# Ledger of designs, part 34: VH-VL binders against b7j9k3

Target 1, 255 residues: b7j9k3
Amino acid sequence: MTTEPGDRAWVLHHYPYGDTSLIVELFTRTQGRLGVLAKGARRARSALARIEAGRPLWVRWLGRGELPVLAQAEELGPFLPLNPLQNLSLFYVNELLLRLTQRRDPFPDLFQVYEETIDALCSEPGEGWYLRRFERRLLENLGWAPDLAHCAECGRSPDAASSEHWLYQAAHGVFCRAHAPDAAVAIEAAALVWLRGAMQTRSMPVWNSSLRRCLEQELLVHLGGRPLESRRLLTAYLRRTQPAMTIQKREEHSE
Below, E stands for the ipSAE of ESMFold2; O stands for the ipSAE of OpenDDE; V2 stands for 0.75 times the mean of E and O plus 0.25 times the DockQ between their complexes.

## First folded at step 14 (VH-VL; framework fv_tislelizumab)

Design m4 (at its last look DockQ between E and O 0.50; V2 from the best seeds 0.70)
Fold by OpenDDE, look of step 14:
Structure m4 (fold): chain C 255 residues (1-255), chain A 121 residues (1-121), chain B 107 residues (1-107)
Amino acid sequence: as target 1 above (255 residues)
Amino acid sequence: QVQLQESGPGLVKPSETLSLTCTVSGFSLSDYYVHWIRQPPGKGLEWIGVIYYSGSTYYNPSLKSRVTISKDTSKNQVSLKLSSVTAADTAVYYCARVDYEGSYLEYFDYWGQGTTVTVSS
Amino acid sequence: DIVMTQSPDSLAVSLGERATINCKSSQYVSDYVAWYQQKPGQPPKLLINDASNRATGVPDRFSGSGYGTDFTLTISSLQAEDVAVYYCQQYWSTPYTFGQGTKLEIK
């Protein structure tokens, strides 16, 4: 058995395999999703027992099969205790990767976005913009992101300087008002400009509902109409814990 | 106090244009969406359309060809025009404001009292 | 259009008893569902938004539940003032659509 080169990895999910082992789903920089067999990980005092989601690892594996054996796992950082919201957010992001990516399909750019997302959920829990960013980048990396720069009918582009509303339709993209489809989500031009950009800055809170619906609808298409349990749980949690905020005025949009 | 009040003719002849006005107070039309919703006698509710704070409009596809919504922010008024009316357009017409709080989700938190419009010869 | 189907069309419940109204969407709508109460001669009044959030001023006996396609409005202990028609509504996508309504009466 040849030892594969090491790789930076995050644990997405693990489940029992036999009496003493775990199957671990990893998200790696160079291999994409990678399932590994962690032998003895369930044994008492196993060094591998510390394999948990939300912790970066340096991993090595043996074998070329579907489930290579985990040969080495080193923690690259301290364990960060996550609160319930952070855990649900991580669960959601991980479930997206588990459901929408294939094993051994690397996405180095998405891997970076994933790390940035984890950093964001730790540093500013409760915010949604970094999840929207992850959702969009996931779609882009998978080649499923619709064009947000042009009306699907006339090619007109949203102008961030305008306050006009556009219409988003999953699987089809955006439409100007003149070419509005029968079913859509209304979204401000500036929000579309943000969404198609680098998304390195926080989105306007007023855009949250539209952005969430747009991206949820888009992802749902690719999920085969089977929604994520993590999203249900996360949504429920957010509804319960986030108090009603002051109604945003138009003037706050112009910043 | 947030208030919406619909007004207009209670009777419209077939093939004519129904014209209604929603007068608002307690908030600015530059900050909120205003929707029109109607309810035929003894029936459920039908969404007609919306005018956004930007002035952009979006209509129910079933009525799109006949509906025009506009607003005068300075007068705090939203207008609804429905052309080529028939008996099927007989209903109580409501204007409603979409709440924009919390997670900034859209739902109808404030309603006018409604105005009855009867289409008859 | 997304069709919202309520059940039952009418319901008679004794005072103090639980009333349950169901609403099913023709497609996935997440938690983007609202419930309204409408009394004769009045506009609809918002009871629940986001499937399970009570609107301001709504009594605790009212509760909403559900996610995806199946939603429920529950009145834990029916009061005389609760006699009305109740509507569910989705705001997942335009056009926004309502259920056909459920008439709630005292048995």
Scores: ipSAE 0.891, ipTM 0.934, lowest interface PAE 0.6, mean pLDDT 93
Fold by ESMFold2, look of step 14:
Structure m4 (fold): chain C 255 residues (1-255), chain A 121 residues (1-121), chain B 107 residues (1-107)
Amino acid sequence: as target 1 above (255 residues)
Amino acid sequence: QVQLQESGPGLVKPSETLSLTCTVSGFSLSDYYVHWIRQPPGKGLEWIGVIYYSGSTYYNPSLKSRVTISKDTSKNQVSLKLSSVTAADTAVYYCARVDYEGSYLEYFDYWGQGTTVTVSS
Amino acid sequence: DIVMTQSPDSLAVSLGERATINCKSSQYVSDYVAWYQQKPGQPPKLLINDASNRATGVPDRFSGSGYGTDFTLTISSLQAEDVAVYYCQQYWSTPYTFGQGTKLEIK
C-alpha cells in the first residue's frame, strides 16, 4: 500500500517465482498475514535482506490488491542458524498460521504470542511446553478456545490438587466424569488448570502427550480434516531421537 | 516384575452378573491406570473400560449401561462387573496396564494372562 | 467409533523374507497407533507405540510407520517365532479400538 509506513514482520513461507524472485508470506504486526512479491530477491546483489523463515524484518510494500511488491526488507536482529528441531518447530507454528488465519486480518495479540513462541523455541532445548502454549493461545486469539473452567453439562470446575481425570471433546469442551460424552479422551484436571493459566513451566510436560492430543483434535476441527505436513515431520524427527532415549529410560525405570 | 492376574468364575448363567478381579503386583494402582479388554473366542479385541488412579472410570459406550469397574488400592485389586450377560459376553477377559512413564497415552505395555468366561445355561 | 481395518486378513511369508501388514483408520488418528503380537494361548504383547516407536525388548526386525490414517507394520526378515496374529490399535479417541487382526504364517 502506497501510504503505509514500514512494519515489523516475520517470514512464514516463501517459494520461487520466475528466475530471480520470491513470493513471500509475511506475518506483519499491523496487517496480519500479507503475501508479497519480492522481486529479484534471489539475486546476489538484491537490495532486500535475506528472506527466510525465522528472520524478523522491517518491511515496506507497494501496490494495491492481493500481491503487493516488497519495496524494502531490512533485518531487525541477528540471524542465528536453527538446528533441525528448531526448524521443524518453526515450520509447525508457521503452518498453523498459514492454514488458520486469513490475509489482511490483523491479530496484534497473536503477533505478540508468535514472537514469544519464536523466542522460546530458540532459547529452550527440545520440543517443549511452548508449543502447547502456542496452540492454546492461537485458539484463544481466533475465538475457538473452549471453556476449560467448567464442565459443559453441570458447571463443576476442575481442581488442580485433585488426581481426577476429566473428558475432553473437541468443539464441545470438557466434562466431569458424571457427564462424559461417548467420544472423548481423558485429560488430567491439572492439565486443564495449566491451560487456563500462564503455561510457563517446562516441568509440566509429564502429561504433555495428553495435552498434545487434545489440542491437535481441537485444531483439526478448524483445519478441515487436512493434517499438517509440519506436524508429521516434527513427530518423525522426535521419534527418531526419542526411540533410543525412550527405550533407554524405560529400561532404567521399568524394574 | 510387573504382573497382572485375572480371576473369577469360568461359567456364568445368562442374565446374571459377571464378576472378575485383577490382582496386580510390581506397581502401584496409585500410579498406573488399569483397563479391561476382552476377546471373544477366535475374534479380535474389544476395549471395555478404564479405572484411573483417582478412582474415576470411563467405559466403552457399547457396554456402559452394564459395566462397573472399581478398585481397592490396599489389596492391589481392580474389579470388573458386567450385568445381564448373554452368550455374546463369552470371551477371554484381560486386565492391562497403560505405560504412563513416557506419554500418558492408552497403549498397553503389560497384560494379564486372561481368564475365560463362558456364558451358558 | 473409529474403525481400524487391517489388510491382509492373513499372510504367508517364507522365512527370512519381508512381511508387511497394513492398518487403515476410518478417521484421522495422527500417530496414536500401537501394534501388538498375539501368539496362540498368550495375551497380546506390545510391539510398537506411537506408530513407529519399538517397545522395550522388541527385536530390530520389527518396525512401524505411518501417520494420519494409513499405518504399516514391517518384519524385515521373518523368523519362525514370528508366527502370530497381529493387531493395530488406535488411541486417538474413545472408545479405543483394535483392528480385526492379521494372521501371519510361514510358507
Scores: ipSAE 0.644, ipTM 0.813, lowest interface PAE 1.4, mean pLDDT 85
ESMFold2 (binder alone), look of step 14: mean pLDDT 91; pTM 0.933

Design m5 (at its last look DockQ between E and O 0.53; V2 from the best seeds 0.69)
Fold by OpenDDE, look of step 14:
Structure m5 (fold): chain C 255 residues (1-255), chain A 121 residues (1-121), chain B 107 residues (1-107)
Amino acid sequence: as target 1 above (255 residues)
Amino acid sequence: QVQLQESGPGLVKPSETLSLTCTVSGGSISDYYWHWIRQPPGKGLEWIGVIYYSGSTYYNPSLKSRVTISKDTSKNQVSLKLSSVTAADTAVYYCARVDYEGSYLEYFDYWGQGTTVTVSS
Amino acid sequence: DIVMTQSPDSLAVSLGERATINCKSSQYVSDYVAWYQQKPGQPPKLLINDASNRATGVPDRFSGSGYGTDFTLTISSLQAEDVAVYYCQQYWSTPYTFGQGTKLEIK
């Protein structure tokens, strides 16, 4: 059995296998999603018992099959206790990867975005922009992201300096007002410009609902119309803990 | 406290254009989304269309060819025009506002009292 | 268009008893559902938004639940002033659509 080279990995999910083992779904830099068999991980005092989501690992595995054996797992950082919101956010991001990516399909860029997303959910919990960023980058890496730079009909581009609203339609992209489809989500031009950019800066809070709906609709297409349980839970949590903000005028935000 | 009041002719002849105005008091129309919704007698509610704070409009596809929504900031009014009316356009017409709470959610928290429009010869 | 179907069309409930109205969407709409109360000669009044959030000033006896395609409005203890027609509405995508309404009466 040849030892594979080591790789940086995050635990997405694990479940019992037999009496003493776990199957662990990893997201790795060079291998993409990787399922491994962690033998003895369920035994008392096993060093592998500390395999948890939200912790970076250095891993080595043996074998070339569908489920290679986990040979080595080293923690690359301290365990960070997550609050319920952070846990739900991580659960959501992990479920997206589990549902939409295939094993042994590497996405190095997405891996970086994943790490940045985890960092963001730890440093600024409750914000949604980094989840929108992850969603968009996931779609882009999978080759499913629609063009946001041009009206799908006339090729006109959204202008960030314009306050006009565009129409987003899942699987089709964006439309200017003149070419609005029968079913769409309204979104400000500036929000579209943000969404098609590097997204290294926080989005405006006022865009959150539109961005969330647009990306949820897009992801739902690729999920085969089967929504994520994690999203349901996360949404429910956010609604309970983040009630409607006080009515503010737009002019107050421009100052 | 924001108040919305719809006004216009209560009677319109077939094939003519229905013209309604929503006068807003207690707040500016410039920063909100304004919708028109109608309700035929004894029936449910139908969304007609919206005008955004930017002036952008979007209409129900079923009415798109006949509907025009506009606003006059100087008068603090939102207007609805519906062309080529038929008996099917008989309804109570409401203007409604979507609250600006930073989320742009398209549920309606403020409603006018409605104005009845009857299409008849 | 997304079709919102309410059930039942009419409901008679005794004072102090629980009233339950259901709304089903023809497709997934997440939690982007609102509930309205309409009394005769009045415009609709917002009760619930985001499927489960009570609007300002709405009594605690009103509650909303659901996610995806199935939604429920519940009045825990019916009061005389609750006699009205109730509507669900989706704002997941345009055109925004309403249920056909449920007439709630006192038994």
Scores: ipSAE 0.901, ipTM 0.939, lowest interface PAE 0.6, mean pLDDT 92
Fold by ESMFold2, look of step 14:
Structure m5 (fold): chain C 255 residues (1-255), chain A 121 residues (1-121), chain B 107 residues (1-107)
Amino acid sequence: as target 1 above (255 residues)
Amino acid sequence: QVQLQESGPGLVKPSETLSLTCTVSGGSISDYYWHWIRQPPGKGLEWIGVIYYSGSTYYNPSLKSRVTISKDTSKNQVSLKLSSVTAADTAVYYCARVDYEGSYLEYFDYWGQGTTVTVSS
Amino acid sequence: DIVMTQSPDSLAVSLGERATINCKSSQYVSDYVAWYQQKPGQPPKLLINDASNRATGVPDRFSGSGYGTDFTLTISSLQAEDVAVYYCQQYWSTPYTFGQGTKLEIK
């Protein structure tokens, strides 16, 4: 069986270039994010596979500059149609990569998490735990994840069995109640412990709203105060079509 | 239906401690986050602080050196103490809760009727 | 502290007409904004959470919109019982803060 020179990749975004071509942003397994010129990709008889977000491709490119030419693009598996909410979630995940990673900076662990995230969003509609996991893993891979194991002031650790609330301050970490800073937000100790683990579940965590707020604040530090268009669109869609963002009550626990 | 009623002294002298109680009827205080919010006469609203399920608290930084929020499950009451008061602490004081069925975020779906506290010599 | 600035401070609208109240935050607050109605001598009543989610039992003439820093409360057809002061509130970051209020009157 002949092995082709190339790389596994996902389309993050594309836009028209000239009459017949596309500029394509790829997330590649071995070289990280890569911009390519897909010549003639909009022609009816293009030799390239359709260039669409959410479609895994085998790609090969030519050139050493900032915008190499896409020489081959072959579909890896069938394209599964995504509903509008799934597409907006994918757009969000892709925009995070586009805004926060540098081209040609490999992140093999993040690439694996990206693929797991795509699998999860295809099978679990709505805003789910997998977006929080992706956000956290992205921060970890970029070296921006705060220490969640210890209060930034005194070193005390959160306990998952506790119903205690902690304070989260973006760029500065977490604080026990004794050392809370002036500007922070409350987060459950169990959410902090969840973030330190595998971050897997079959349902949205009961603390998702507080977790979403904390992760968004952390990401915003690195976005230079320029929020994500995809998050605005995702939120607008949820307002039109979904029930109010609600958390089911926590199960009662013995105390 | 759940009802919240604040009570306490209407007049407090400067430098004393203001003590208020929020009595909850038609529900249990154990199942909710409880906040205190105040409104000076003819002015807007100011968040004072919160007590969580666990009994842990978090206070507005502008007040935190003077504020204690506590609860008494046996009396179904939430309490506020504000020490070293001045005329600036004259306000209507409200207890409020977060919508337990919908969110763990800090918007307030139930409010008490409020109790007026005047700080005057 | 995040400052929530409402406009206008006072608004007079004819019965049955649309009333629009704006709220601007001094910092990005995503969609973590609530709206309250307060009638004279009464506590505030929640109208809207998460910028646009109408609270249970609130008439559908009340709607909210906005994201980021700019938020709007709309009353599509003003009723006599809607005369009140309206407040926005952010819960993006502590301390949680309220707008200064907008007094709504019937013309």
Scores: ipSAE 0.719, ipTM 0.840, lowest interface PAE 1.1, mean pLDDT 84
ESMFold2 (binder alone), look of step 14: mean pLDDT 90; pTM 0.921
ESMFold2, look of step 15: ipSAE 0.644; ipTM 0.814
ESMFold2 (binder alone), look of step 15: mean pLDDT 89; pTM 0.920
OpenDDE, look of step 15: ipSAE 0.838; ipTM 0.915

Design m6 (at its last look DockQ between E and O 0.36; V2 from the best seeds 0.68)
Fold by ESMFold2, look of step 14:
Structure m6 (fold): chain C 255 residues (1-255), chain A 121 residues (1-121), chain B 107 residues (1-107)
Amino acid sequence: as target 1 above (255 residues)
Amino acid sequence: QVQLQESGPGLVKPSETLSLTCTVSGGSISDYYVHWIRQPPGKGLEWIGVIYYSGSTYYNPSLRSRVTISKDTSKNQVSLKLSSVTAADTAVYYCARVDYEGSYLEYFQHWGQGTTVTVSS
Amino acid sequence: DIVMTQSPDSLAVSLGERATINCKSSQYVSDYVAWYQQKPGQPPKLLINDASNRATGVPDRFSGSGYGTDFTLTISSLQAEDVAVYYCQQYWSTPYTFGQGTKLEIK
């Protein structure tokens, strides 16, 4: 076996390697992201547990190079199948981690946030408050979250009891109306206060679309202006299949 | 049920101030974000600005130095003033609102009929 | 400013056939795009918001698609009452901007 103790982990991504193996991107509790080689993982009688996102694993690996070998993978809970919307939401949060974090860079608070997000998405399908919370907490943990408590020019604070709208400008922060920038988006003062709190509700906040726009703009700054493929797929799925909306799929005719 | 109606002078002299009113019926203006949008003859649409619940405003930078949007809740009205007008300000002026239900984004579900303003001597 | 460029500027389509109008933004706008129909002497009427969400009361023959910078309005089976000018609009960031319009006519 190995001298390394095991670790709690989640699968972020995997792809085939050779006939029977996978290369797996793990998010581990103690080491952050870790790429591993899962030898024989695609064989019918693999000793490793099924390598799939959305459930926790106990893992051990061998080697200290760029691609250690996955020596052990055991499931830490019962299988709970995800519907397509839950899978796309999971793909989205995983892609954010893959694009915005580095291997072997541990963030214990972010790991906790990730687990809370997975729990929420399993219970509440759709584009819910937990995605907005994950986006904000991710930015906070990586040190990229703007100050939402004070206007970037004058220091005035938004008040949740106010009907006032503020201006959000990615990479620059929030502004009161006296200091409105030329290119920005309006956001409710209550939404800014919500983002500073626990960000917990039994339903999506009424200003979810405003939050989504602001958070997407901020993330895009750190993605180098290159949007996430998972975001495109999730959005396309929600528009075509969400039952409360009048959405018509594209006709089977070619473009 | 909720109706928007623009009113004001159809003819305004150059260099004067254009003043328009949007009257809301069947609902309270304190429940809506009200936008002003204009359309020059035979041309596209230009967003002018918005007034929010609080009376706070935000304007298109191209017009910011000349435009004022305000509201009068006792009359259930939103006003647009555009100073120092020129022939380029000749347009149909619309007030429009965003539906409250679950979204505060700036797509316009309800429009007034529009009022034509001509800037000419 | 984000420029919204529609194509074509005008379009003639036979009754019952498919009409397609394209809109391209100069910058990424996610899915924050709306489509409007405007008939002569009338205000614009909202057809689609969030690129693909049909507004209340809009017939099923109207559909929208797109994400990022490229957006499409489709009328699957053109009706006589669909003769109008169509506009796209972005609400990703201020100033909120409209396309130049596409005039749809019956052949």
Scores: ipSAE 0.679, ipTM 0.824, lowest interface PAE 1.3, mean pLDDT 84
Fold by OpenDDE, look of step 14:
Structure m6 (fold): chain C 255 residues (1-255), chain A 121 residues (1-121), chain B 107 residues (1-107)
Amino acid sequence: as target 1 above (255 residues)
Amino acid sequence: QVQLQESGPGLVKPSETLSLTCTVSGGSISDYYVHWIRQPPGKGLEWIGVIYYSGSTYYNPSLRSRVTISKDTSKNQVSLKLSSVTAADTAVYYCARVDYEGSYLEYFQHWGQGTTVTVSS
Amino acid sequence: DIVMTQSPDSLAVSLGERATINCKSSQYVSDYVAWYQQKPGQPPKLLINDASNRATGVPDRFSGSGYGTDFTLTISSLQAEDVAVYYCQQYWSTPYTFGQGTKLEIK
């Protein structure tokens, strides 16, 4: 019986299987999304009863089939008590992975981004930039990210030093003002430069709305026009806690 | 308190250019988006276009070839030009904005009272 | 263009009763929907933004709901001053578009 080596994993989702078992969707470093059968996980006093989203695990599994058996699960960190916003954010990120990735398709870079996103949602809840970062990196890893460096028509590049507005169109990328498509989202040049960059620093708050719409529209294309429930819930929560009447000031871009 | 006021000729001949001005008080047009919206008599609302704080503009594709929006920061005014007008361009014209600096939320909190433009020979 | 379709075109409601206006978008628009009230000879007045957020100064009897493609404006207890035409608007994507309007009258 070829025992697969252990791997670092996060629980994305689990659901009952029979009377005593769980099917667990994991996001792993080396295997990508991995579904495993956790036998006996529903039994009282099961060591596997602590399988929860938002907790890193070291896992081992047996078998090479579609649903290998979970052989070992060790906690790599403490349980994180998440507030409602953090839970919704995690739910959203996990649902994106569940809906848009295939099992056994590894994305080591995205795995790192996922962990960084979890760290960010814990350390600075309420911020949206790390979700935008995750969304963009997800699209990039899946090969679906449009070019943000050039106007899709003329090849002109947005300049972060300018306050010029560009137009984003899902599935097509960006357009300069001279080549504006019929349907688009307006976005500042500097926001595009941020979005196509390393995104190691937070985005400007003034960009939040445009970035949110751009990436939501892009993801929606790949979701087949079926929006996420988590997105709905998260959006509703954010609107309640961060009403649109919050004055956003135009901030100067640090050169 | 932000106020917008539209002004211009109430009558324009067919094929001529409609020219309107939106005067903004209580805030700088350099900090906000200003939109133009029109409403034909007894009908609904149609978005014409927008000028961003950067001076960049974006127009409704249905009117793009005929519309020009510009601004004069010294006067805190935004202008609308619509060329080659026809009877279909008869409407009340509004300028509007969001009371939200740097906002990309294109709903409209503040409206002018509107100015009626009739296209007739 | 995204088409916003309101229903009904006209509505008569008794004073103190609930008024409900629906708006359907031709495609997904998330919660990027606003509602306006327009009285004769006046510009539209913003009532609701982001589908469910009451604008400043808007009475509590006004509420918005919906997400995706189906949106609703509700007046819990109709007042005489609420007689007007109501419009929904999407700002999910350009060009920004409005519903055809719903005329609300007192029965």
Scores: ipSAE 0.897, ipTM 0.939, lowest interface PAE 0.6, mean pLDDT 92
ESMFold2 (binder alone), look of step 14: mean pLDDT 90; pTM 0.928

